VHH binders against q9y6x5. Designs and how they scored, part 265

Target 1, 379 residues: q9y6x5
Amino acid sequence: LPPKLLLVSFDGFRADYLKNYEFPHLQNFIKEGVLVEHVKNVFITKTFPNHYSIVTGLYEESHGIVANSMYDAVTKKHFSDSNDKDPFWWNEAVPIWVTNQLQENRSSAAAMWPGTDVPIHDTISSYFMNYNSSVSFEERLNNITMWLNNSNPPVTFATLYWEEPDASGHKYGPEDKENMSRVLKKIDDLIGDLVQRLKMLGLWENLNVIITSDHGMTQCSQDRLINLDSCIDHSYYTLIDLSPVAAILPKINRTEVYNKLKNCSPHMNVYLKEDIPNRFYYQHNDRIQPIILVADEGWTIVLNESSQKLGDHGYDNSLPSMHPFLAAHGPAFHKGYKHSTINIVDIYPMMCHILGLKPHPNNGTFGHTKCLLVDQWCI

## First folded at step 13 (VHH)

Design U101 (framework vhh_7uia_1)
Fold by ESMFold2-Fast, scan of step 13:
Structure U101 (fold): chain B 379 residues (1-379), chain A 123 residues (1-123)
Amino acid sequence: as target 1 above (379 residues)
Amino acid sequence: QLQLVETGGGLVKPGGSLRLSCVVSGFTFSSYAMAWVRQAPGKELEWVSSISGSGGYTYYEDSVKGRFTISTDNAKNTLYLQMSSLKPEDTAVYYCARTEYKYHGEWTPFDLWGQGTQVTVSS
């Protein structure tokens, strides 16, 4: 039987939640599998960019999903306010489900992972659900397990996405112990349900399961606002994305806009595109705007208003608060192994190895994940 | 020129249903994400639901999941909220709002608001 992999994402699951809260079901999963304590995600530390990096192994400048709100200077298309399902935005990379379907002539299944309801290079996931937040975790899991057991050609790669704890992290902030404890306990119960369902269906022993996330969360405050309207008049620029990384498209000379912004706040770094730090790997794409503003951790960029967010992400990817974790279980993985850190782009070549796929050129390093795998020599 | 107008509010019994409508004018409807936001008496504004400009993605607050459905009719420049299994806790003024793209649990600013329509759930 061909190897099978289920990739599960709990959006916004900060790595240190594992130390601050009790997860009996996740702990049992880890005990018989592997844990990577920190995953260094890509910049910017946002949902769509990082979910696409997981399945392509590419930095955002290479896969083209550079933010949750985007403008393409060449085609003059807008992502956030026109057509978010336009294949144009997703076609700069080949995600693993496309590779799985085309290289091995196998099926893929998806419960709402970003990009799976879009035809990419004329290929859409064999089975998928259109995004709808009202659909329960149980219904997503039921569809995935049905497709894993009842498909021809066989489903060998499946994805499952869940919005929590990100939604609650934004609403309450990650330091709200009472509300976050409730939310995280519910997530642990869902992990228990996942394991139980796979065991009942006879899938558990032969299925590789990865549980991960795209980013973390940091505490925000009404006391930590950067009012962009106090820096520059709206007539000088078009705002493509606001917070915590603002994407500025100048309506006048770029240098003039830069000079108005560069010293406006001590809690924000202002970069001309060519001056964006190389370590971000966030420069070589037409969808990255001429001026980028990067707020310091916990600071929110606003337009002469208060922010409703008590938590946010998108900040510098070197910040531990922005890091998720990765746990995995299955025939490909060691049992009881703990690893400190990998890069989020390393997940793709590891998954290709597990599935027997030839990876497309990518920014990941297979060597970083080999210690997790039973068929690899770990030095 | 820019305007959002809500209709469809009223009095309904617990367990009943209502459909709210929001007619937009002065901008290209499909170019913006749209939201429903409510304010109960003596409470803060609470986001209820959003829909992307493409109509491809819908988002709901946990308390309304499975009971409310957001939809659009781009030809009529109209946003809808179909509310079912209404509870006394759903009593609020409901606002139509224009927003930047809201997806996968992330919050975005609201930059244009309607006047609101009152929904009262009581026997």
Scores: ipSAE 0.117, ipTM 0.614, lowest interface PAE 5.3, mean pLDDT 90

Design U102 (framework vhh_7uia_1)
Fold by ESMFold2-Fast, scan of step 13:
Structure U102 (fold): chain B 379 residues (1-379), chain A 123 residues (1-123)
Amino acid sequence: as target 1 above (379 residues)
Amino acid sequence: QLQLVETGGGLVKPGGSLRLSCVVSGFTFSSYAMAWVRQAPGKELEWVSSISGSGGYTYYEDSVKGRFTISTDNAKNTLYLQMSSLKPEDTAVYYCARTEYKYSGDWTPFDLWGQGTQVTVSS
């Protein structure tokens, strides 16, 4: 029987929520599995980029999903102006479900993980659901578990995506303890339901399960706005992405646009593409614009209007508030082991090892995850 | 000429249903994400729902999930919002808007707006 892996993402699950709220079901999962307390995600700390980094092991400049809104300077395609299921945006990398289907006679299943409803290198997930935020967690779980138990060739890699606590983090902000407590308790109950469903179906003992997230969340405020319209007129640039990382495509000389922006706000760093800090690994891709604006934590870039967001993400990936966690359980994992930190790109080579797949070249380091695995030595 | 025209608003009792329509002219909306945004009396603009240009991705504000359905008819350049189980809290002017792609809870800028259509939910 080939090894099986279910990868679950709760969007926007900030790592320190685990210390500030009660998670009885998640704690029971961790007690008989492993916990990585912090996962250092990739820059920009946004949903699409980080979800694709998890399944490719690549920095955003290498896999090509560099933001949730993009413009490609070579082809002149804009993400919001193109069919968003266009494989063009996704085909700079090979995600693990494609590798899983191509290296051996195996199937993949997906409940709404970003990219899984797109044919990438002419390969789409064997079983998938088109993205629809109104579909319940229970329906997504029912489809995934049905496919895990009733497929030929067997489903060996499955993904499940859930929008919370990101949606509520944006609406209420992470410092709203009353609302966030309610939301996080619901997520813990969903984790309990997931474990119970897997046990009822006879999957629990032989399935490897990873529960993780793409990023965290930080508190925003109407008192922390950067009005881009007070810095520069719309006629001088095309706005590709706005907040908290603005992607600027100049309509005039790049240096002139940079000079108009560079001293506009003390709460925003302005970078020419070649001056973007090396530690971000956010430079070598045609979809990264000539000028990038990076807001300080908790600051929102706006166009002469107020923001409805009380929480946001996309900020510097060195910020602990941007970090998710990783918990895992199954025959590949130790029981009761805690690890401090891994990089989000390290998840991909670990998953390839568990599934017996040869990884594509990637930015992850297998050694960083060795201590989580029963078939590896910690030194 | 670029234009968004909303219709279908009206007065309904709590628990009722309405379908809003937005007819688009001057551009092919299959190339753009589209949104419904509402404004209740004396309140700020609130995003309600978005749909990608392909129609493959839909997004909803938490309070309307399971009650509202966004859809498009690309042949008619028309955006719809099917509203069911309406509550007094849904009373607002509803605007059709052109927007950038949205996957999660991230708000995106809106660059073209309709004139709005009034929805009133009361006895």
Scores: ipSAE 0.005, ipTM 0.451, lowest interface PAE 10.7, mean pLDDT 88

Design U103 (framework vhh_7uia_1)
Fold by ESMFold2-Fast, scan of step 13:
Structure U103 (fold): chain B 379 residues (1-379), chain A 123 residues (1-123)
Amino acid sequence: as target 1 above (379 residues)
Amino acid sequence: QLQLVETGGGLVKPGGSLRLSCVVSGFTFSSYAMAWVRQAPGKELEWVSSISGSGGYTYYEDSVKGRFTISTDNAKNTLYLQMSSLKPEDTAVYYCARTEYKYSGQWTPFDLWGQGTQVTVSS
């Protein structure tokens, strides 16, 4: 009987929401499981990059999903939400569902986790749903639980993705307590539904469940805008990604473009690719553009337009506002244990251990997650 | 035929209430996010409110929070905007529009619009 793991992501769930709002269902889950209070994600702190880091254990420069919008100068290909199904973009790493299917005669299932509807190294998740934001959490959960109970070879790794609280975090900003409390209560109710469904179907006793997120959220404002058009004309460059990390492809001399941008705003750092801080691990990939602009927390880069976003992410990964949490429950995990911090790349080798898979080379450290696991000594 | 039809506009005094309706045809609206967008005379389009096709999440522009309520009746393929405590600055043509939320944290451009319904708030 192979071990089973369900990995659940609530997009944009900032760690400190747990301290500022009530989560009775999540707290009940944690009481009999484990909580990691902060997960230090990878730079840039965006959805596609961090979701792929969770399932590969790699920094963005290593797995190749370096932003939500990308350009590859060698092949002239462009990546976006409308072009995310080309395997080219995903083939620089091997995600855990591919390893699960290829190392072991086991199946994987996915309800809309980024990359699971793409054949990666000629392997697609055994069961999957194409991304559609209009599909309810209940329908995603019904499919996942059906596949966990009714598959041969057995589904041993399953993923479930949900767009909130990211969508509301962008719209209202994380400091809007009235609207965020309503959204977060709905999420807690969904966690309650998840646990109840697993218990009702007899899955709860033997299933390892991880609830986590890819990033947090910070408050933005119309008073904190950086207008690139005030510093440089559009004829000088091609814009690959805009905010809060701008990816600039120069059409003329790179040094000339850099000189026009370097003093544009006191609230933005301008880097030539080779000068990007080593701590970001965001340099060694052809999809990282020659000039990268990094806005300070809460500042938005614009092109002569206002921004309607009251919340955003993508900022420096050292910022606590960018950090998600991780909670887990199941036979692999201790009960009632709290841990302060892990790196998001540490999740992959931990999941490989739980599933009995040999991890591909990765940037995670298994030792960082040992204290969460019943079969490991951490004292 | 894909169609959005708005009704319920009219003349109302400050402090009054109106309910706008948008009937959709040719698609299941619960498969899309729906929005209300307004345009005051000589001004740009301003987003007012949205409702998700999944989960039933609602979103509001700051100036209308607590005064406007967006809702749906799935059996009737109808989107509503209940407006209360109306102000002269709420005077605009109100449009019903269709959109979608993407992984990138962005809403798609509004790809289907109604013809609009006029709301005039005047003493």
Scores: ipSAE 0.024, ipTM 0.561, lowest interface PAE 6.7, mean pLDDT 90

Design U104 (framework vhh_7uia_1)
Fold by ESMFold2-Fast, scan of step 13:
Structure U104 (fold): chain B 379 residues (1-379), chain A 123 residues (1-123)
Amino acid sequence: as target 1 above (379 residues)
Amino acid sequence: QLQLVETGGGLVKPGGSLRLSCVVSGFTFSSYAMAWVRQAPGKELEWVSSISGSGGYTYYEDSVKGRFTISTDNAKNTLYLQMSSLKPEDTAVYYCARTEYKYSGEYTPFDLWGQGTQVTVSS
């Protein structure tokens, strides 16, 4: 009878979508569970970094996945989302599925959560699917529920990733009510399918389910571009990541590159690594470049070209538009409880508590999530 | 062998309709996202529409939204583009292509293409 947890992510689900669209299935889930209205994610507010923060409880500077495109100055290795299979990039932290498997004969299952198809500290999820965007939500759910019911040692931790509404958020922008309404209704239907499948299989009453996301989305425009080529010539630097957080590796003196960039646009902040605001927790890692550019909300950094993105993320993590939500249901959670805000790093120690795992040192605070749990006192 | 074969192009009058088909072979159709991409004479490739392997999610370029419908029939290993209210500016060679969404919010470059089918909209 070990406790079981299914962690579900809908990529790019901005918290404010809950106020602007109808989600009958999600609202029924919340009615019998808990809702955290805003989750303050980690900087930068990108997919790989935040998904890894959820499962490690660490800031990006500590877990090492500092962007979707990275360069490691010590080893001279390059990382992109096209080449994410090198364990080197993921080995600076221990994600919860590894901890789960290394403690007392437990199994983990994964449907495409970032990092779950990579051996981390020589450990890979017991059951996993290689990333393929064409695989339906239904197939991902069928595999997860089969593994939850039919595994020995038992699957106690399972993850399920779905790439919407992020893909549509990028294409249409979050202010396109017609297209976003269609996409979000489909997501709500998938949540209904998930609940129905768990009920049919006898899992619903005994399984803890968390539905969350890694970040939000903000509206972009062709009228809000920062042309980096107007600031500095390509011969002065190597570009590691572009928008909305540019990672600059100088080919000449760092101060000279900084001076060319520092006042180029009123719509971006330019930081030497040591001057990056402490509140970002984005400084103490060799994969963070000597100069970082941070675009203002809704501004896109380009190289003398237009951008086709009508929505984007990666911006300052204090922005409500960058915040996802968290909803949960199951024997560990109260029923009908709403909480205002937690930090995304707080999810990891909460999940460890639910599963009875000893957490690795982390940046989360268990006290922030106590009010969600039936076995804890808020006060 | 891996093949994408487009059919259904032709000459149509403005306001008319055409249905393009793309029959796939050599891979599991439902395991890939599929797209329609067009090229007008003397212009660059323009993405038109995409569909997820499940068929659950569809995406359209703004100029075709409400006029074109992308769909799949997994039993026939066939991708469709139903085009209505056709305009002279829709004149192009239409290609079906295979693609994949990346965690970065971008689709991979199209890695398998058909030969294309010509659509001409004129009086």
Scores: ipSAE 0.018, ipTM 0.448, lowest interface PAE 5.8, mean pLDDT 89

Design U105 (framework vhh_7uia_1)
Fold by ESMFold2-Fast, scan of step 13:
Parts: structure tokens; sequence; C-alpha cells
Structure U105 (fold): chain B 379 residues (1-379), chain A 123 residues (1-123)
């Protein structure tokens, strides 16, 4: 009886992959559901920030996960892959699974969505898997479907995260049609497996399913490198994050560091924190460093080293290459409806509506998604 | 206890084939991603191929695509590299190595290496 929602992320699924490759299983899902062709993500267009924005409805400056690598100037803590489970980093917002568990006798389940293995405001997902990249999609799906069918209080919100096509996008670049077609076909087969499993278990007709992603991918090259060591010595600053958005913590004179960097390359913009464009909503947080460098699309910032990445993301969120898509199916959604664009922060209030949850204050606009929903009048 | 042992190298003519094996001890493939990395005489280490843990995704360096195939046999705890259409430029010491994919979108640095097996492609 209570509404249920499964939120699925395929990391790094660029929206235009849908036009350039065949997805028979995903197209069947969309035919009986809805498609949002472009989702405008938040800046910076990185995995941790955008996954947390999806489940909080907040810009990065507001939820506090401002990059995949961070430094907090007040506490002097460093965020790294080995320190990502410290609740300190995640406590500036309340993700939807926390709200779901604290309202109306409900459980949440998670297969490796960023933050779900962390106690946030002393609340961890009721059922979860610790992050381990070696766990198969099938095992993640088996756990999620088991929890959706066999939990008391009932699991009403579930998440499932998969690392592809991001891993392959980085290794091969999005322009490698041979390798990308193979990877994307496998993802489409996994979507087919997901639908088949839900049908077999009697979940399909009563479960709302959202398939989305956090960002896109753009082609990089050894011919498009920005070498910071050619412009400034390491003794002048501490590097908090490198590419394609570099976070610079000056050791002494901020103006001197800025002056050495501002003319370093025609292929990056150098901003003092207060001069970061307002449209990024990337300024008002102590984890955003005094100087940031923003590389142009396809350019990689390096420290006197080559880059092995043939694809990357993190670039300006106005770039279509950085945009994912959103597809959804279930009793809350229209059938056969296509929508052009929403903001990634709009997903959170939509999900709260579907689940009957009162959203925390957020940057999303419910009106942007109401045309997707059967219980709303679209104008 | 944690050990990677490579075998299957040798001398082969251009256009020939070899199968490299890496026997893994102390862990299972369901817990880690695996890679083949080579070093030609007088050159840097070059990544050749990776296989993601139990997800079964495979990745290749451009010069070996369509010629090399990476695979695992979980029952034998063995990683393979099937090499075909071998070229003189494939001459190198081949190492198997352990890695992990993180949320950051990158594989971690290789943290466990085998001793290597020599492949020589010459007439």
Amino acid sequence: as target 1 above (379 residues)
Amino acid sequence: QLQLVETGGGLVKPGGSLRLSCVVSGFTFSSYAMAWVRQAPGKELEWVSSISGSGGYTYYEDSVKGRFTISTDNAKNTLYLQMSSLKPEDTAVYYCARTEYKYSGEFTPFDLWGQGTQVTVSS
C-alpha cells in the first residue's frame, strides 16, 4: 500500500549516448514511462557532489560535499577516499533516506549510493552495503529486491549505484565508439535484468523506478594539458583538488598566488572565491578554497605529469556533455511522456512527493517535474 | 600469503599466440580488480588490460585491442591474458597486478604485483 521508489544511478551516463547507441531495454522502459532528455547537474560536475545533490535537492555549497577531494579550513580536516565515512563531511544536509526513516514507520535500503554507508545525523540506511567496487550488479540487485520484499517496517526508498559507464568513459574516452558501444550494451542488458527481476518478484506494477546519472563525460587528450608547475612553485600553495577544477589554498599571499595563475593558460579560468560566477552556486562554504581554477572542456590540469585519462568530467555544468538523463516508470509516472530539461536538484522534491515525505528546505522546484506525474495537472 | 605468480611467457614468432596465467593466493577475484602491465626494454611501465572484479568489465590499451583477451577462472583462482597476432613491439616483461575502482571514477594505484614473465616476439 505505501508508495515505493527505487532510485538507480549509472555513473557518468551522458545524455546524448541515448541518441548515438541502441538501448532496446531502456527504450522499452521509457515507452511505458517518462524520459527527461537532459538533467542540468550542479557545479562541480563530479560523482560525490552530484549524487548528494540528487538525494538532498541542494547545491554543493549548501550540502557541503563540494568535491571528491576537500579541505575544511575551520577544522583543518582533509577528505579522501579513506576518510569518506566520517559523518563530519555529510552532516550539512539531510538526505532523503534519513527523512524516509524518521517519518511514518519506514525503512530505506541502499546498494552503494554515495553516503548510504555513513551515519548522517546519527541515522544510517536501514539496510546497506559497504562500498566495494568488486560486487556485481546482480548481487546489488539481489540485495535490493530482497529488502524491498522482506522488510518490516517496509522498505519504501531504495537506491542502487553502478560505476559504469564512468569507469570506461575515463579509460577510453566517450569518443571511442567500439569500447563505449560494448559497455553501453552491457548496461542496457543490466537494465533488462533489473526489469525482469522486478516482474518475476511481483514488484514491477507497484514500484516507482527512476534511472538517472550524476554527470556526463567529455573527451580528453595528451594535447590538452595545463601544467601548473610551469606557472607557480609548490612552495606558494597547497593543492586540495586538481582537475578539471583545481582548488588552491595559498600558503601566504593570496594576491601573489592569483597573479601567478591568472595568465598561466588561455584554457582555464582563475577565480578568487568571491569572483566565482553566481550561476555555479559554488561560493558559500568553508570547503571551497580561496582560489579555484576551472579548465575549459576537454582540458586537464596536471603537475608536470602526463594524464592517463581519455575522458573526464567536473567541467562547467552548462555544457551538454556534462548532462545526464532521467527515465522513470511506475504508478506515479505518465506513460510515453518526454520532457526536455530539469535541474538535478528538482529530483529530490519530486521523490519526496512520490513517497509522501515533507521535504527539507531545498533548491529544487517541484513545478519543474509535475508534468511527469499522473496526480498533477500539467500547465 | 598474498602472492601473484605469472607463467606462460616465452619466445614466439610475429603473428603467433601465447597465453599468460597469473595464479592468485590469499584473496579472491570477487574482492579485487586485476590488471596486466608490461615493461619493454628501456621503457616505462605500460598498462595493457584490466578486468573489474565480479562485474566482469574488461578494458584494453589501444595497441592491444582485438588481439589480447583478459579473463578469469574463479575456480582455479587464475587470471589469464590470451595474446594473439603478436608483434615485435609486444616484447616485454608482463606483470599481473591488483587494483580497485573507487567512487572518484579512477582505478587506484596497483598495490600488489607479481614477479613478471618474459615475452619475446622475434623471428
Scores: ipSAE 0.148, ipTM 0.614, lowest interface PAE 5.1, mean pLDDT 90

Design U106 (framework vhh_7uia_1)
Fold by ESMFold2-Fast, scan of step 13:
Structure U106 (fold): chain B 379 residues (1-379), chain A 123 residues (1-123)
Amino acid sequence: as target 1 above (379 residues)
Amino acid sequence: QLQLVETGGGLVKPGGSLRLSCVVSGFTFSSYAMAWVRQAPGKELEWVSSISGSGGYTYYEDSVKGRFTISTDNAKNTLYLQMSSLKPEDTAVYYCARTEYKYSGEWEPFDLWGQGTQVTVSS
């Protein structure tokens, strides 16, 4: 039978949560599988960009999902996470479920991974659920396992997305040990349910399972706010995205807007698009605005109002607080192996290898993940 | 019609208990996160508790943790707030509110509100 892969994301699962909290079910999963202790994600460290990088192997400037809120200056279209159904936004890359369906005439299944309810290059996941945050983890898992067992052509690639611990990380902040321990224990119990369900259905021994996340979380405070209205009058610009990376579209001369912003706060860097640091790989796309503002870790950009967020992400991708982890189990993976670091774009070529797919050109390096795999020589 | 109707408020002694109910109509109850928000006399609105549309995740303001429990009955389209060990500081008008899950876990504006129910804790 062809190889099968289930890719699971717990949104906002910061890597060091694994060291500060107990995860008995996840630890049992890792004992007979592999752990990558931290994954270096792409900039900006937000949900939609990083989820699309995982399944395309591309930097945001290359796949076109450059933020959770976007404006395309060429077409004058606006994007938000509430109106992501236009294929225009997703068509700059080919995600793995599309490649899986087209190269091997196999099926894909999706429980709410970003992009899976949109036809991309005229191809939608064979089985999918329209995004609805109110649908339980259990219902998502029941649909995925049903499709894995009862499909023709067979489902060989499946995705499962869950909104926690991101929602609680925002609400409580990652330093709230009492609330975060409760939330993370619940996630560990869901991992236990996942493993048990796969065992009961006879899927466990022959299914490759990856558990990962898109980003981490850092502590914010009402004492760490940058009031953009104290820097510049809103009549001079259109705000495309606010915090912690502000995307500024000038209504007047770009240099005049830049000069009003450039020395406004010691806790924010202001970049003209062409001056954005090369290490971010965040420059070469029409959806990246003429001026971007990047807040320092833990600082929130506001418009003359308080912020209610006690935790946030989107910050510099070199920050360990922004890094998720990756754990995997299955016939493709070694047992009991720990690896220190991979890039989030490396996940895509590894998944293509496991499924026997030819990857589209991408920014990942297969060599970075080969030590995880039983069919590869690890030097 | 989109409507939220709160009941269950009243006068209670310190250390007492009270259960608030909010009946919702006109929308798919499980498709939204729901919240309880209160306003004490002369004070601003204070978020109290939220529950995800799946019912799996609950969130509480620090001063009410261990004393208040939020729950839903999807078959009855009803949101509950079970309040115990009530303190004079809990005196407020309590509002049921609807929010989108992407704003769940944060104190954010809510797009649909009930009329409110008065809770008075006197000693």
Scores: ipSAE 0.010, ipTM 0.438, lowest interface PAE 9.8, mean pLDDT 88

Design U107 (framework vhh_7uia_1)
Fold by ESMFold2-Fast, scan of step 13:
Structure U107 (fold): chain B 379 residues (1-379), chain A 123 residues (1-123)
Amino acid sequence: as target 1 above (379 residues)
Amino acid sequence: QLQLVETGGGLVKPGGSLRLSCVVSGFTFSSYAMAWVRQAPGKELEWVSSISGSGGYTYYEDSVKGRFTISTDNAKNTLYLQMSSLKPEDTAVYYCARTEYKYSGEWYPFDLWGQGTQVTVSS
């Protein structure tokens, strides 16, 4: 009886892929649902930050997951992809699955969405899978559908995360038509499997499904490297994060470090923390380091070495190459409606509305997503 | 206990084919991504190919695309590399390695290695 929502992320699915490749299964999904062509993500355009923004409706400076690698000067703690289970990092916000579980008679389920295997405000997803990239999409889908169909209290919010096309985007670059077409066809087939499984289990007609992503992908090259070691000696700073946004913690006077970096390359911008552009909403958090370097699109910051990445993300969130899309289907959504752009922080208040949850204060605007919903006037 | 054992290397003429095998023991094979990494005489280690634990996703270095095929048989705990159209520049010691893809968008450094098997391509 309560409304149900499944949120699916295909990591690194650039919006422009939709116009450059064929997606018969995704197109059938959209035909009876909605499509948002571009989702303007938050800066930094990285996996951990943007996945947490989707489920909290907050800018990175507000939810505290400000990068994939972080250092907190107050507590001396370090965050990384291999050291992400300390609740300290996640406790600056309340993700939607926690709110869902704290309101009466509801459960949440998660197949590997970032943060769902961590107790946040002493609450972990009711059902979850520990992150393991080797677990198939089919196994993740099987667990999610089992939990959606066989849980008491009922699972009303479920998440499903998949690493592609991000892994292939990094390995091959988004301009590798042959390899990207193969990977994107596999993803479209997985979307077909998802819809088929939901139909066979009697879930399809009454479940709201959102398919989205955290960021896009841009082409990189060995011809577009910024060697940080040619700019400054490593004895002057501690490197917290490298590329394409470098987080610099000075070991000497901050102004001296800044002066060594500021004119080193025409292909990166160097900011003192207080000078970071307001449009990034990336300044007011202790985890943001005293100096950040932002590489131009397609440029990689290195330490006197080559880079194996042919594709990357993390760049300026105004770049269309960094934008994902959003498609949705279900009783809450219009049929055959196409929308141009929303902000990634707008997804959270929309999901709260669909689930009947009271949202925590957030940076999203519910009015931006009204045209997608059958119970709202959009103009 | 934890071990990777490579076989199938040898001497082959240019244009020939070889199939490398890597038998793993001591861990749940399907829970890890696996890779082939090679080292040519006097050169650094070069990643060749990777496969997801499910076998659903494969990745190749550009110079071997269309010539090499990576695959797994989870029931046999075995990783394969089918090599065709071999070139003299493919001459190297080939290592089987265990790896992991993480949320950061990078394949993590290899944490368990075999002893290697020699592939020599010469006339």
Scores: ipSAE 0.073, ipTM 0.536, lowest interface PAE 4.7, mean pLDDT 90

